# VH-VL binders against o27280, part 112

Target 1, 266 residues: o27280
Amino acid sequence: MDSMNVPEVLEIKRIVEESESVKTFIFSWDFRREVRPGQFVMVWDFRDEKPMSVSLIDPVRSEIGISIRRVGEFTDRVHGLSEGDLLGIRGPYGRGFELMGRDILLVGGGIGMAPLAALADEATARGMRVDALVAARTADELLFLDRLEAAGVNISTCTDDGSCGFKGFAHERLLTLEENHDMAAVCGPEPMMFQVMRILDERDVPAQLSLERYMKCAVGICGQCCLDDTGFRVCAEGPVFWSQELSRVREFGRYRRDPAGRRVPW

## First folded at step 3 (VH-VL)

Design o8 (framework fv_libevitug)
Fold by ESMFold2-Fast, scan of step 3:
Structure o8 (fold): chain C 266 residues (1-266), chain A 124 residues (1-124), chain B 110 residues (1-110)
Amino acid sequence: as target 1 above (266 residues)
Amino acid sequence: QVQLQQSGPGLVKPSQTLSLTCAISGDSVSSNSAAWNWIRQSPSRGLEWLGRTYYRSKWYDDYAVSVKSRITINPDTSKNQFSLQLNSVTPEDTAVYYCARDFEGSYYYGMDVWGQGTLVTVSS
Amino acid sequence: QSVLTQPPSASGTPGQRVTISCSGSSSNIGSNYVYWYQQLPGTAPKLLIYSNNQRPSGVPDRFSGSKSGTSASLAITGLQAEDEADYYCQSYDSSLSGYVFGGGTKLTVL
């Protein structure tokens, strides 16, 4: 029983509307409890608790941000909150991204840009060159473009419907971008991440991928976030994995598990 | 551009080991965007995938459940080839054996290059 | 026998459209890409369609693929005499951790 496993009740300091379906909730944070890009927290609305990736880490202002997409009853309730309202937060949990080299490629799909936005801030603060490929189904679902631009990130976009940037999928756009990066970080829908991983593997670019699906326990006490052929627990050993660790995982990109642990096709 | 050339004996006695090789030209057996497969074809079982070997940061292999206990597929980087070893053969192993590349770039191309095939008869 | 189910035969006349079906389950076609191969007598199979509906360079646009749920189809429009061959579908099966093939369809051009 330590302070990380007990929710701390925090006041919503600021809310940023990222899109019609995504908001970033900003809280004052005590940085004696370290947090790294790629880690997640458990968000408690005093009724239900859900895992959310940290999308802003600002030790200068002593703030963290948590970006939440409206997808169901819990997130609908949280989206109804205002500045000054309270939420419970515990964590952080999980393995974060590691930075190496001089040049990094970020590939994000939809809400998957949230943990990558935090990583972009850290990479630029370290003096790295940052290229970001931001992908979504439509222009209205592209996230963090203004924040990435303000950080000095080189941005490429693509949308499935062609409403902004390249018309097509992230992996199709990636084929038209420069091949040279010291590393990559990828977060988004698992089929997208699998296709992107394969291209990066061909280019001999080491990649880290964030698998945030079905994290049911922050302490790693349940099997719901387990990968099938390696026994990895996403919440205990992830959510961030190197591409070399995923190259033999037969589940990755092919199927997922429902809340009961049963295989479900993408 | 890429060609696969198969070699090995066309007759194997029951209980012996079947050994075939596939020589690669126009690509490297250690290419990190390719995997190197063995597939067989018989009238009774149709097309049947046996397994593959491939290089990412290290060598990996995958084998079909039906042959897993009897099969080994080995790369040879110095000769730019890969081989099939199938132990304890029976007449049911009589088939045309193909080597094939599956190319996994931005798309999963499937088996995009095939060897010419080798008829292997398991008899007498 | 075969994990994926194809009709054993199909036929058509020159100029017509022929469709060959391939039926699987959630562990193969339902969650993975589908590929199609053409095999002429005495030759190795040749890749016709990859990633459900893509054509390799050199394959005529008369050949097309589609996938819906746990089934896939190969369509041949403007059928020609040289299209007479055996056709095979292939996918990956997540429960078997390996590639699986259909039983093949012998296409006769009448």
Scores: ipSAE 0.000, ipTM 0.401, lowest interface PAE 16.6, mean pLDDT 82

Design p1 (framework fv_bamlanivimab)
Fold by ESMFold2-Fast, scan of step 3:
Structure p1 (fold): chain C 266 residues (1-266), chain A 117 residues (1-117), chain B 107 residues (1-107)
Amino acid sequence: as target 1 above (266 residues)
Amino acid sequence: QVQLVQSGAEVKKPGSSVKVSCKASGGTFDSYTISWVRQAPGQGLEWMGRIIPILGTTNYAQKFQGRVTITADKSTSTAYMELSSLRSEDTAVYYCARDKGYYFDYWGQGTAVTVSS
Amino acid sequence: DIQMTQSPSSLSASVGDRVTITCRASQGISNYLSWYQQKPGKAPKLLIYDASSLQSGVPSRFSGSGSGTDFTLTITSLQPEDFATYYCQQYDSYPFTFGQGTKVEIK
């Protein structure tokens, strides 16, 4: 392996508190190593390494941002860091979103808005009309509304508990929105993505969906993006898939795995 | 409404190839997945393969691997199925169909291909 | 390949009859099963998908049931336009396979 295939240690330039549970860590980035919305990086805290979606891509300022939700020991440690502290970053990895047409619908749930926020920036910079449906369990879990508004995105919100916007699930809100878009991009909990995909399929809207679990698989033993493993691969698969590809994944949106590895309905 | 219109009937000699077209109208072609299914006279339905036009990704039934090529031209909203090394057993009606979650909700009218000397 | 076997291969029925057609998969296919109607000289028409979901525009007298390996298509009150050949299809795995067909003909 060449030295270029190891994590680069970067200084945290800025931290944005998106919510009580989500922070965006911003780093200077050399854009000779291109990054596209929908790709992920491996974040190394000098103890453990975890995949994280890129949520900000800013070539003008030479910065990338990585949004991290506090869900366990690794993310708790990273949330404890301050501006000026160091993290290792390796990547980017994976297949990013592709943009086409003039009108795009973004449907994001919770932290799934992170890669879609980066996509929204690119779409608006290309002169596309962007509609975003931002969904969460509660109002305090709605993410990136200020960034989307600043970019000129048309925003709709929904919360499961009705604390902000439409009371209900993303797919229920989607049924009340206009039918026609040239494409859609979707990221969030799998049950949400499955229901949204079905509606978009019925409307004949081509959709791309980003699946967090395929980021973890891509850097595993048969991981095509793992550069420091004896199982090294040069190909990239996921995390972004077209809806036509996901239709053949029997478990998508239907089942999850319990701790024993058994299929359990959502 | 979605409509799939196929090319006209063909009569071919053994050993030749045939290329059948399927033009889509209505809806967004980029959202389509197109499957090809054939039916020999008086027989049942046999799936040959599929294409996702937006990706160029194809999947073929093993029986037809090496003989079938499925392509799509997004500029004309047209899918194609080419079958080479034709035999008399390839005489059939060939259908294109919109593949929506792998069930086929809209079908072309069919193209009769006859292979005879 | 997954083999799909329909029963019966043909049946004779009268208008107003309840018609039942079965389809058996050689291995478990969950609910990834669709039913089609085909009239002579015409392309097949989708009736049922995901074993039990009625396609838009299809009369409510058609229904599907089953999961795993055993599936049923029911026509509760046969109409003159329902005399046709019916096919089941599995889409659990490649290659997609169809049953041999069940011809419903007038008594």
Scores: ipSAE 0.006, ipTM 0.546, lowest interface PAE 9.9, mean pLDDT 85

Design p10 (framework fv_bamlanivimab)
Fold by ESMFold2-Fast, scan of step 3:
Structure p10 (fold): chain C 266 residues (1-266), chain A 117 residues (1-117), chain B 107 residues (1-107)
Amino acid sequence: as target 1 above (266 residues)
Amino acid sequence: QVQLVQSGAEVKKPGSSVKVSCKASGGTFSSYTISWVRQAPGQGLEWMGRIIPILGIANYAQKFQGRVTITADKSTSTAYMELSSLRSEDTAVYYCARDKGYYFDYWGQGTAVTVSS
Amino acid sequence: DIQMTQSPSSLSASVGDRVTITCRASQGISNYLSWYQQKPGKAPKLLIYDASSLQSGVPSRFSGSGSGTDFTLTITSLQPEDFATYYCQQYDSYPFTFGQGTKVEIK
């Protein structure tokens, strides 16, 4: 029997309401199963199973956290649960982020801040300087600001509507920041990640980017996780990729795929 | 003026390991990826793996995974390929090459590795 | 793994001849294909990348064409220094794979 691929039924220990649409579900975790920032788990509500990034990794308290945005039937049901209720958790899966150097830039859009919040904790624990650019449509959708501040992260914000910080998109804000970093980690909507990657590449900053939307096949075999131009499987070889790997994928930042595998422009 | 210079020929016994070096000149090392390709006597070319030195990330062909380790030392502009648990079938010329976007535009001179029992 | 098959495996030609070598991929690889020349005892030399782009310093008598699964290397007006083995390579996905080679020999 393979424990990693069998769902374990866990009790919801605590729920943190991050925003009107986002909650973090906290579970006791046996750290004999290692989990690293950038990895994901499959969350099972006994009817359907969906991949979710790990947003909190706390070996001291023996806890993990999974942040879930309310966007459909599955997530609506999960948001209706209370402390003490049960969910099935399988994993972790995928390649986590790698940390290098002395300072790191995090660029997160919306729920993409979830895996980056876990990464921020690891980077600060290692003594790295962490700068975070947190982007959202509105101020109410900016996530994890209190947690990042508590960790000693230097925070910049931007919102599309100007309700908090810079008025504009993440890549526009990044152009006004001229600080050098040893590396960057980026997670958010693919068009945002593409623009940010181009700027970081021009600045010779190596970046890791997380392609969360492709995490459908936990065993890494199905075609849903395959990047078209390179044949890479996101759940087997990702979801975290270095920018040098993604710079040669023509589809990245230009097209998404519908359920039938057809290219749809962003 | 950009060149890749490899270490000299090796004769090894079965079960041992070999470590081949590839020294880049002219600053190529900081900007490019290095791939390793081997060629058995009278046979074709076989890709083994690659490394992006600035990132320290390596990718390997599945056939060699667990036996091959590719590393880089940025301070000396040198890439290394170490192959363990050698068999007679590993007798080949081993090449390093500059990987400019998955095609190989400059090649080292090759290192002959003979595994004799 | 993507299988690369070259045709012919060998051919005999004379100086001044037009030589055509084909390469077939077992799966679609778009234009992610390169061609190399290898002379006995020497490392391979890049001739063509992205199916049809001529590497700097390579004579214009060499040309490449094709996309998807079928590719061609053409040598117009073969020269004495062109007698060598030629390899195609796909770089659409890992592991990168080469064709078995085509040996061009003097007639």
Scores: ipSAE 0.000, ipTM 0.399, lowest interface PAE 14.4, mean pLDDT 83

Design p11 (framework fv_bamlanivimab)
Fold by ESMFold2-Fast, scan of step 3:
Order: C-alpha cells, then structure tokens, then sequence
Structure p11 (fold): chain C 266 residues (1-266), chain A 117 residues (1-117), chain B 107 residues (1-107)
C-alpha cells in the first residue's frame, strides 16, 4: 500500500455553500501527490467511506475542493460538519479528463458540474475557449455559474421548468447551439449524458463522459466496473470514458441494476 | 462529407498474411470508431473487430482473436486490418466502416482478398 | 453469440408492391437493430437504425418497426432501385451479428 491507499486525516479549511443541497469542502493539499480534473478521492467520516469527485484544484493556494450533494446518511453527516472538523481523504484515483484542441464544450447536469468546474479552470488556464451548458431541474440547482463566469467561460443555461435560461432538457438546448468544438466533456444524470453523447457523435465531436458509479473499480476492486453485457468491460479505467466506448454500453442511459443485478429502467 | 477509401485487391497464398488499409477523409478522425466487416463470395456479412483510433483501443470477434490485428495511424487518418495464417475460407471482400457507436453509417468500397494455392 | 434470422431468404416482387422483411433475434436486443441495403458489387448502405429511425437521405418509403426479438423492414411502393439484398444487424452485444440476408428480386 502507498499513500494513495491510506487515508490522510485532513482539517476542513473552508466550506462553500453552493446551493441548499450542495457544499464544497476545501482542504490543504500537498501537490507532490498530483490531482487532475475528473479524478476522485475516497472521503472517510470515521464511520463510512464514499467516493467523491474533486471539484477544485488549486496548486497556487495548495488546495483541493470536494463538492458533496446531500442525498443520504453519509452525506447528511458530512454536511453537518464545520470548518476545523476532520475528514479522512485518500487518493486521488481514476482516469482524469484529457484536454485537446483549442475549443471545449462542457455539458453538466446538477452535481455533475462539480468535476467540470475543475476542468474549466484548467482549460481556461491553458488558453482554451470554454463553452459551458449548465443544466438543472430548477434555477436553484444550477451550480458554479459565478465561478465559471469569473473564469471567463461562455455560459448557457437550461432548466426543466424554465426558471432560468432555456426551458427544457440539456440535449434540447444543445440542438439550438450550432458551434462545433474540438472536444466535449459531459457529466450529469445518465439519461442526460446519453442524449448529449448522441448529438455530439452526430456532430463528430469527441466527448468524454464521467460515470460516478464506476469509481470503485479504479481503487483496485476488479470486477465492480462492468460497462455492459456486450463483452465490453472497462475495469479500473473510469470514471472518465470516451464516447466511442460508451456508445455500445447497453446499460448507459437506458437502465440501471438493483442490488440483485436485475435491470431497472431509469 | 465522410469518405472511406480502401487499398486494392490482394491475392495471397495459404499461410501468409494480408494487410488492408482504410483512409478516412471528412469529419474529425479522432471522433471515429472504425469496424471491419467481411463478406465471403455469395455469403452474408461478418463482423471482425473495431478500433477507436484516438485511444488505440481494439475489440475483436472471438473467432478472429489471435489472427486479426487492427491498427490506426492518426497522422494519416488511416486504419489497418491485418489477418494472418490465411486459409481459403478467408477469401472475401473486406470492408471498413465508420462505427457510429451502434450502427455503420459510412462504408469503404471494399477490398477483395483471394487466398489461393 | 446472438443469432439473427431473416425471413424470407428471398422474394420476388413487382414495382409498386409493398414488401415486408422480418428479422428475429435469438435473445432480446431492445431496439438495437439496423437495416442495410446491398446491391451487387457494392458496399452495404445504412437504411434504418435503432429499429425505426430513418437514415438521412433514405427515401420515406422505407420504414422499420419492432423491439425485443421481432423486427420488420417495410418498403411501400417498391421502386426499380430497391431490388437488392437486405441485412439486419444487432448491436446489443459483441460480436455484432448480421442476418443471413433477404434478396428482393424482380418478378
């Protein structure tokens, strides 16, 4: 085991309230252990351990940030913590995003904007033109708009209910955006990512998609990450995958599996 | 528009190997996935394998595993299919096709490979 | 491997006829099925994908339907250029497999 496999107990330096349900926890980080956008860490509250995507990577201030949505017992406990409290962090793990070309499109839904916010920071720092399509159910659930704007990102929004920007789904908004890009990065609910991937494929835009459910494979638990029953298995290569790999995954965007392994529609 | 242009016909002896090329033009080659499909005389279509050129990732049909090698050269936008240990049963027209992720929307013109003593 | 069986293997038809070709998968493939047209000496051409979606540039007289294991390709008002061999293909599972083909001949 090396330092990546042993949790380091870190003090919560700062907590940023991103929305009613999302907080970003900021820690001092030793960048001799490099972190890239798209990678994740295991967060340990001294009772349970869960994978969380890295949403802020700041080598200048020697900080990383982890954005967590409140969805259950573990995240409820973590949301109850204050600056100065301790969490165990190990990692980073997984394959991060690759940057290519001059122009990149980011398409994020809900908490899926978290890893894309880190990517936006890197892309703008490299001088790339960054366009972001930020999608959510309601205006209150749109994340990182101020941070993206401050970074010089060109922002489009859409909400299911029309409370901010285009009224409709991310893929419907994307169809009204005719710009071609050298690459795209997509993160959000699987049905959204599937529809977006199909449009980008039609436009011949190579896309990378981040699948949170495949994070455990990247920490060495072989066989946890099976993308589908078509004989295509991507163990330990996640959570970021190219669209050409995902376009043949029967499960992607169409169904999930329950604890018994049975297919259940989204 | 996307166009796939394949190399010319080949005549090979049993036990030798053949390497067929497929040059892509139009679109962004890095977004391509290329599949290889063959068709024996008077027979149907048979999928052999695929490559994602940008990543170098390949998948092969089990019956060809160990005999087929698919490669790509990103600098020339060209994919290759090499089949070794040729037998008379390998006589076929070999097609490359752009794999949209689920279906084959553009096809090369085909390369006739004849295996004869 | 998923076996794809087409019916009939061949048929004779006249210009203006309605032609129906069926394709059966040995197991459920949802709607992950495409149809191709192949003329003698030519590469296959995509007609239909996702069981029922018409490829750009393909005439509206072609249509596809079905899901699960049973699929059909229909050509309404057959034209002279439609005499060809038609193949179905599943892309639910590796290896991708094709039907044996249905030859549509002039009567």
Amino acid sequence: as target 1 above (266 residues)
Amino acid sequence: QVQLVQSGAEVKKPGSSVKVSCKASGGTFSSYTISWVRQAPGQGLEWMGRIIPFLGTTNYAQKFQGRVTITADKSTSTAYMELSSLRSEDTAVYYCARDKGYYFDYWGQGTAVTVSS
Amino acid sequence: DIQMTQSPSSLSASVGDRVTITCRASQGISNYLSWYQQKPGKAPKLLIYDASSLQSGVPSRFSGSGSGTDFTLTITSLQPEDFATYYCQQYDSYPFTFGQGTKVEIK
Scores: ipSAE 0.006, ipTM 0.505, lowest interface PAE 11.1, mean pLDDT 84

Design p12 (framework fv_bamlanivimab)
Fold by ESMFold2-Fast, scan of step 3:
Structure p12 (fold): chain C 266 residues (1-266), chain A 117 residues (1-117), chain B 107 residues (1-107)
Amino acid sequence: as target 1 above (266 residues)
Amino acid sequence: QVQLVQSGAEVKKPGSSVKVSCKASGGTFSSYTISWVRQAPGQGLEWMGRIIPWLGTTNYAQKFQGRVTITADKSTSTAYMELSSLRSEDTAVYYCARDKGYYFDYWGQGTAVTVSS
Amino acid sequence: DIQMTQSPSSLSASVGDRVTITCRASQGISNYLSWYQQKPGKAPKLLIYDASSLQSGVPSRFSGSGSGTDFTLTITSLQPEDFATYYCQQYDSYPFTFGQGTKVEIK
């Protein structure tokens, strides 16, 4: 109960450099606190606390991994840390992904591949066929390709600039891929997720989508839950949602809200 | 193609309950969301509620809250709508429909329920 | 509840005519509106979703337009098989609500 809300100070055991801008920080973990793909933790550098998706779940080694992209002051400081340094970790929090059927499609954009990489590990361990569409602006921003390949995942790539794989956006590439999947999981920028959701909806593929903006709402920081929705429990139920839950949400994929509550286009 | 087949017509007495079935074929049943919509003789369409079978999530129109129960049996690919405390005003054709982002792309043939003494 | 008002409640038209049916929502529903056709003794059939998207298999003479509170269904060059009642439906908020219907009779 309460133990989930108290930060535990953990030693950074290993750091994996995923790209020029992304690192995975690996910690020893007591799996009496169960962690599922799609859940997140609060990472505390003794000054600021930020939500980060769990990207590696390894009960055999008793380790979890947290992948962090360098985008601001907090992440810049964390990227400056070395093996042996300490971070506070609180959690896990949020609703994780559910697996069903025998065939799953993963669609990830940029750092959105982080929670999907953990899901790919679980799906392959269950004997599912896993197809992954990995999207980024450029080849240098494609993440986890070696890890996915080692797990036996069937990989398709696309980049906006055409530097690796299909030249174009994730939804454009998806239109050229086979239509037969029992389920899908999607994580990336909201405009990408909205377009992908529409295509999967047309194909009758149930999809789960992970929305980073609801991570803080799940831990009681309520100011970021800005959906005008009847009967939809946004503050309690994120960050993973089924497509049927999101198809009615007017804000999904169209705009967000600033701190004053004003609608801002993507 | 997706096909929804409903149970046959029912005649019920006031105060009783009716349970209408909707069997889905084509595609994976668990991937469907099913809504129930009724139509009284010579009247328009009225939404009653919906179910997402694999999640167990239901939503009901306030007018029917407490009288309607929507369930699903994943093993038989069948959704059910049970309406209790029947009144003559509940005489209608009851439809199940596949709910795809809250619009209804495939409909069952309808089940006529007549409530009379 | 969001009230959906259709106009007209009924109309009579000749084969080849252009028919327009309107639907007004009591509050803004963005583009979360669908149109259905119902023939006597049959279940409704989806024609248009998201205000303007034509359902697969529906003839191109059907089209939808509008956003916010005012929506239109248009049938260009009316055919004998278009004799039916047409309903709009909003899916912005629970409970989902339908218009009262527009009956199209062919002279």
Scores: ipSAE 0.006, ipTM 0.489, lowest interface PAE 11.4, mean pLDDT 84

